# Designs tried in a protein design chat: VH-VL binders against Non-structural maintenance of chromosomes element 1 (nse1). Part 18

Target 1, 232 residues: Non-structural maintenance of chromosomes element 1 (nse1), of Schizosaccharomyces pombe (q53ek2)
Amino acid sequence: MEKERQDGLSDKHKFILQYIMCRTAGVDNEQVRELVQEQYGETATVEDVINELNNSLHNFDFKIKRVQDQLDGRLTLHFQNLSGDPVSQMATPYPPVQIELMRKIIEWIMKCDDYQYSLTTLQIQKLSRKEMGLAPSVIESHLHTFERDGWLRQREGIWTFTNHALAELDAYLHNEYESNLYECNACREIVIAGYVCDCGYCLHVYCCKHLAHVNCINCNTPWANATVIGRW

## First folded at step 20 (VH-VL)

Design o06 (from n01 with heavy chain A108S)
Fold by OpenDDE, fold request of step 21:
Structure o06 (fold): chain C 232 residues (1-232), chain A 126 residues (1-126), chain B 110 residues (1-110)
Amino acid sequence: as target 1 above (232 residues)
Amino acid sequence: QVQLQQSGPRLVRPSQTLSLTCAISGDRVSSDEYAWSWIRQSPSRGLEWLGRTYYRRRWYDDYAVSVKSRITVNPDTSRNQFTLQLNSVTPEDTALYYCARDQGIAPSFLYYFDYWGQGTLVTVSS
Amino acid sequence: QSALTQPASVSGSPGQSITISCTGTSSDVGGYNFVSWYQQHPDKAPKVLLYEVSNKPSGVSSRFSGSKSGNTASLTISGLQAEDQADYHCSSYTTSSTYVFGGGTKLTVL
């Protein structure tokens, strides 16, 4: 961020902003809280600082977004560029073939069967070979790159979006895959880990535990009977 | 720091519409982190939550059952404010009305009101 | 939805500790830990003292503390001071996705 874009902010606010910006995969809210405490003591909260930052950043199409983990509710802060296509913005650091692969992986995840919103390594390899002619070793290398850079995460060979990716791709996913996504009725974010009731009411795993751990708020059906979204 | 400034008529006739405005400074009505609520206070009913509005890709509204059929909470992004409209008022709607910032949405989910307007006494009388 | 139940009034001498109770149901106070407390001086808007039963916002005195057991939340004020004379309101989120308030308690410092 250019110096002129930080006009009106205190040096402490600029410092906190820089701290968040330098952590491209996101930063824990608790770490930022500690930083705010160090800088301001009890005179300011994280919320206060973030609000002021966002007020300034808004004029430049930037935003600090707080993202809640869909499983455990952990909060992370993400610096976002709101200008343009987030996937296209990746064109600078990634070769065209990797951008294309990322677009395809996004599509495959979003159109995945049975509400999984995830892919196995083998599925990605098969699809990539078929559609892009890429060798398995090449795909593996790219997947590691995406994982390193905080776009994808894998557990036991199952790949899905990180919180950072969900934050960055939010508008893109809504625009391109509206018919393929579920939205949490509590927090209004995309659900890749959660439940959907037969009545259509949908909650993240965390939101369900936090707000409605027993029955669906909409129809009072037990969540035990709901369809599971995602692999977790 | 967030400040809420209320305005609107203090006298309303029965069957008319009560209208109040809450101007926001230090935050945006279109913030995706906070909701904006109306609360009223009377000697007979104490504090009563009426409804709220908030933005998350689109606008959402939640209303109390007691006033749901008569209430509208509207945002105004151009003026960075939100309004209360309560239709078909009766003397029972006489109260001190407050606007407030609501922490009851994601990601906080803390469900309390951290900033309040100064309050507006609205009297319903013929 | 019925209001939460608070005592109409409580009193104490300077330096004493007093407790204000807020009783609800399993659909509000007993259903969630989303209980908040507000202090209201005459001709002033309510000010939040506690949220999530016992958490303090910045600037709130350590003399204020909160707890909950079953369907009853409690606000405790230790080392009572003259400035504590005010109305105190409890609030809770409900399983019906709404807010409910208590009837309020008038605290008099003798």
Scores: ipSAE 0.621, ipTM 0.842, lowest interface PAE 0.9, mean pLDDT 91
Fold by ESMFold2, last read:
Structure o06 (fold): chain C 232 residues (1-232), chain A 126 residues (1-126), chain B 110 residues (1-110)
Amino acid sequence: as target 1 above (232 residues)
Amino acid sequence: QVQLQQSGPRLVRPSQTLSLTCAISGDRVSSDEYAWSWIRQSPSRGLEWLGRTYYRRRWYDDYAVSVKSRITVNPDTSRNQFTLQLNSVTPEDTALYYCARDQGIAPSFLYYFDYWGQGTLVTVSS
Amino acid sequence: QSALTQPASVSGSPGQSITISCTGTSSDVGGYNFVSWYQQHPDKAPKVLLYEVSNKPSGVSSRFSGSKSGNTASLTISGLQAEDQADYHCSSYTTSSTYVFGGGTKLTVL
């Protein structure tokens, strides 16, 4: 197929963009790779197509972000609007009390003790009662709504951000919680599952494995001795 | 098509600062898919990677140990370019300098250079 | 930083296969699969032939192939042609988060 150079966005690019936009909680990179190869041929790459889309999208304050899972490295693609307040846009369908609860849960996760970046259902219930006067059964209902809508995930009652939430909240977390977050030294993304060395060098679980690091590059201390970030 | 166009002075006196510019067309210097590297070539050393810059909410830099105390790579988003500054040059810094698009950042982690400038021969002499 | 070791020159006749070696250490070629190869004609910028040991970017001939064993990577050019006469460079990413290059190999096509 011919490639349009001027203004950059062919009908095939528009099809790929629409595919990603329709999957609001994110789409698996491998599904997009298969679609790209069907549209452009077996030598076409997701990286090039997404970069070309983003070159056009930046004029409108939109972006497709490729998000690496912090544990297994699986990539998902997320369409983002960069021009608004991400918490307000994330929580637009909710009543004011539920929006306030989401802002508080974000704060409690980011400021939690012992590098855990996650909270148990019980912790959320206790904090919500103390700071907002909400009953435990109300909190449980709200948490399941946030899980259903793709903002929080849980495992055995331990709640944290989804990859979708991390992508949407990226600017907000950096602006409001800069002193509370860690960034991976390999990929420069927020770490909620990884390791931090006493010297401050920090890696996602996946980045540490992928680069085959046994010891910290900065201070040569074994990663086995590093502080664990997150619960995983 | 991505193109890298180099510019800058070709003669620099010892102890001064070498400064080169790489202008990017067909891509954005602030793309979070790629880094932007400077590489030089001389008969005695062959190809030598000097350093790079890349954007992830803010600008990050990596520099070769041999030049780390003297090098700065500066992005300029408004002009869509990046520059090499090498301070306190000596005749050993005489080389053919290239800029290149660098694939070696997340999430691709591919660690190669796909687009290169044509090169600028910089001579350091009195 | 450790230079990667390449032969200074290699030659072959049209139609032959030739192999260029690139030897490093466990901190670079041996430690990762982040090896790349570049072709450079006189007065031209390098052009990538292979990355990640054996992968080809779009537009690179199938006559180029790559492999690695231990601390040594290899570039093989099959069906040698006159236009293959050039300098060839290997590169690796290192465990200290830098890039290193070999000294280059001059290929002469007889």
Scores: ipSAE 0.609, ipTM 0.825, lowest interface PAE 2.0, mean pLDDT 88
Fold by OpenDDE, last read:
Structure o06 (fold): chain C 232 residues (1-232), chain A 126 residues (1-126), chain B 110 residues (1-110)
Amino acid sequence: as target 1 above (232 residues)
Amino acid sequence: QVQLQQSGPRLVRPSQTLSLTCAISGDRVSSDEYAWSWIRQSPSRGLEWLGRTYYRRRWYDDYAVSVKSRITVNPDTSRNQFTLQLNSVTPEDTALYYCARDQGIAPSFLYYFDYWGQGTLVTVSS
Amino acid sequence: QSALTQPASVSGSPGQSITISCTGTSSDVGGYNFVSWYQQHPDKAPKVLLYEVSNKPSGVSSRFSGSKSGNTASLTISGLQAEDQADYHCSSYTTSSTYVFGGGTKLTVL
């Protein structure tokens, strides 16, 4: 790897950083790997580059975070601002009404019944109409925006957080919804797709597959008997 | 480049506390990517993992059952280091102690040690 | 958990291929693909050669390879060189959320 310049980062590191920063919804680890290899050769690793970047970014309250997908373990990289309220920071690109709607959607997802951590379009429309007086067409438009910008994802009309949203809202969710969230006993991240055993042991779908594919590590109960977290 | 530098006393009396420090450079003890482990080596027991500490919104510790009642692994973010305390030592605790960076946490979950300290021989003797 | 079982010593001539076995249980080597191998020269710290059974970190020679069958992992060193004379240790993560190591193998290059 190139020696750090006096400003703390090499040009290649800056390039890689810029690449990640420009992809606000996150970037696939493999894409960054290819970039790193292109810049530094086959012996260079994403991990090393990211560590070096983070050493510099730390002083500015920024971080590149690697996020593991809760279902398939796919790794993505996310540039994070660690300063301030991430939800409030959304006010920059979004009007106040959209920020308020996002806050409410977050709340509704986090307080959703039966461990679903997801909402249907109809549920969102009903709740938004009731609480905010928003028309269905307006709600659809905002949802589309949130999806486009990588905050929410939908499958067959069921909405939940993206990996980017989970990464960005991590501190916020822990602070505001501590009693409503599950943490993975393996990776210590919030679980919106996983299992919780009767004994209380909780794992993401991927973590379960990767670390405890047969039975609960804590009580040896089959995961088939566990409660499913999320709709996936 | 990540470097681990160990320090601490090399002689400990029986029933006393073994204390070692591992200073980190090129990385942070509070990194959410890696855990920080202590491992010891002796001719009789080979390599033995003792415990680790890591940060994820808060600090977590994992310890080997064999030393769980006597061991504490503590981070120090201000000095970017982590320590080992082993209480009530006996001659059986005589070993070469290593600190190491541990890849056994998310998101990697690779469960190997990629960087090691230089090692510290600690002798328990009266 | 009990240490993984390795041969105490192995030997080979330059250019030969040697294999070191590491035998565990269904709770460690047989339970996961979290087997790692380390090379340790005298008065040096262990250096990782392989992780996840067969993956090589950057800078590790292609002469080192790993495999696993059942409860036994294997390290193969091809084209044996004098510099390969060292102790070799296997490790595995366990279902008890701990690490276990082998007893170590002393490799002598004749």
Scores: ipSAE 0.714, ipTM 0.879, lowest interface PAE 0.8, mean pLDDT 92
Fold by ESMFold2, fold request of step 21:
Structure o06 (fold): chain C 232 residues (1-232), chain A 126 residues (1-126), chain B 110 residues (1-110)
Amino acid sequence: as target 1 above (232 residues)
Amino acid sequence: QVQLQQSGPRLVRPSQTLSLTCAISGDRVSSDEYAWSWIRQSPSRGLEWLGRTYYRRRWYDDYAVSVKSRITVNPDTSRNQFTLQLNSVTPEDTALYYCARDQGIAPSFLYYFDYWGQGTLVTVSS
Amino acid sequence: QSALTQPASVSGSPGQSITISCTGTSSDVGGYNFVSWYQQHPDKAPKVLLYEVSNKPSGVSSRFSGSKSGNTASLTISGLQAEDQADYHCSSYTTSSTYVFGGGTKLTVL
């Protein structure tokens, strides 16, 4: 393997890296942007600093991933270990039953009918009782733990992955659920909130809004007629 | 600092394949922040975007309609470069060819070219 | 793919302000704010001056400014200097996921 000469990173780059690494569930892009501008001046961009960090981190199987929220486009940054087992990293603090439940919830979300990519509390309780014999109160306790630890989020009892979970599970979902996932044609990330046209062209809610698409670019079908992915 | 260095033949006969290379320093062709574009320039047409490639877990490409049937843009991660292949060239493909770093992918969605190669004048004649 | 329309040439005296127009359609300049401008000196690669209509990358002079109204974007160069003599190109991203460029404008500083 041929050795390449590497330039060292400035102390300012290392400070930015440490800031992101210390926030394991992700950090708001705008907080990092403010910090970058304070350290480097108003002409500096987050994009360039993160790319320079990733050029160095690549050598150590680490990465900073910028994750776009699928509904409102808010960006968060997540430090990742590329050499690890994503499910193992997620499950390390949990007892075996809770690990099994998380594995099943991932499966149930990815194989959910009607493009929902989300489950109600009741659906999780019913599936857990049927497949694992767990009481509803036990499930609610585990779900609250997953929510507090930043793996799942809910709105009015509808549960799905957080942006943190999507980032950590990206490789796992692609490897294990390739036939069940959709990717956005604008940003190439997994879609759990968006639209898919009959022709297969797919967009996140935010990407469709941001690019001002009224009709599908490929087949001209109005997005109002497309299949909705997710519940939002 | 990012630098793009072009190489390739300057004379190509009609019906041959034009092949140009853009070597990248100061960045990775597999960076998930940028795309990598080819653009050409002629007196009659001015600047003309031809196509691009970019990495998002796998490689994606976009090509201009005018050349889509003849063009391929290929990344090479081992050499940290990307190539333009344009098949079945005619004298109308005579142009100054540029490679460029393309800001036009998520999440930035900025759609401009910040670093350019030095240019390669390719003449297509028999 | 549609070409963006620019004047073929424009001239101005040192110290003047000049404006270069770039007219497209609702599928490019009018539909998006993804307009960029490039300066190109003879025998050099283009250099970006503006993106997203009016934003400046690092190192671009405050003398360059941009605006857009409807299907027309404009580049304004204030306080013309001899080094501003160059070709100027506009570009836009399109609703067809492609880029289009204008024909270019040759600026002569008198």
Scores: ipSAE 0.601, ipTM 0.822, lowest interface PAE 2.1, mean pLDDT 88

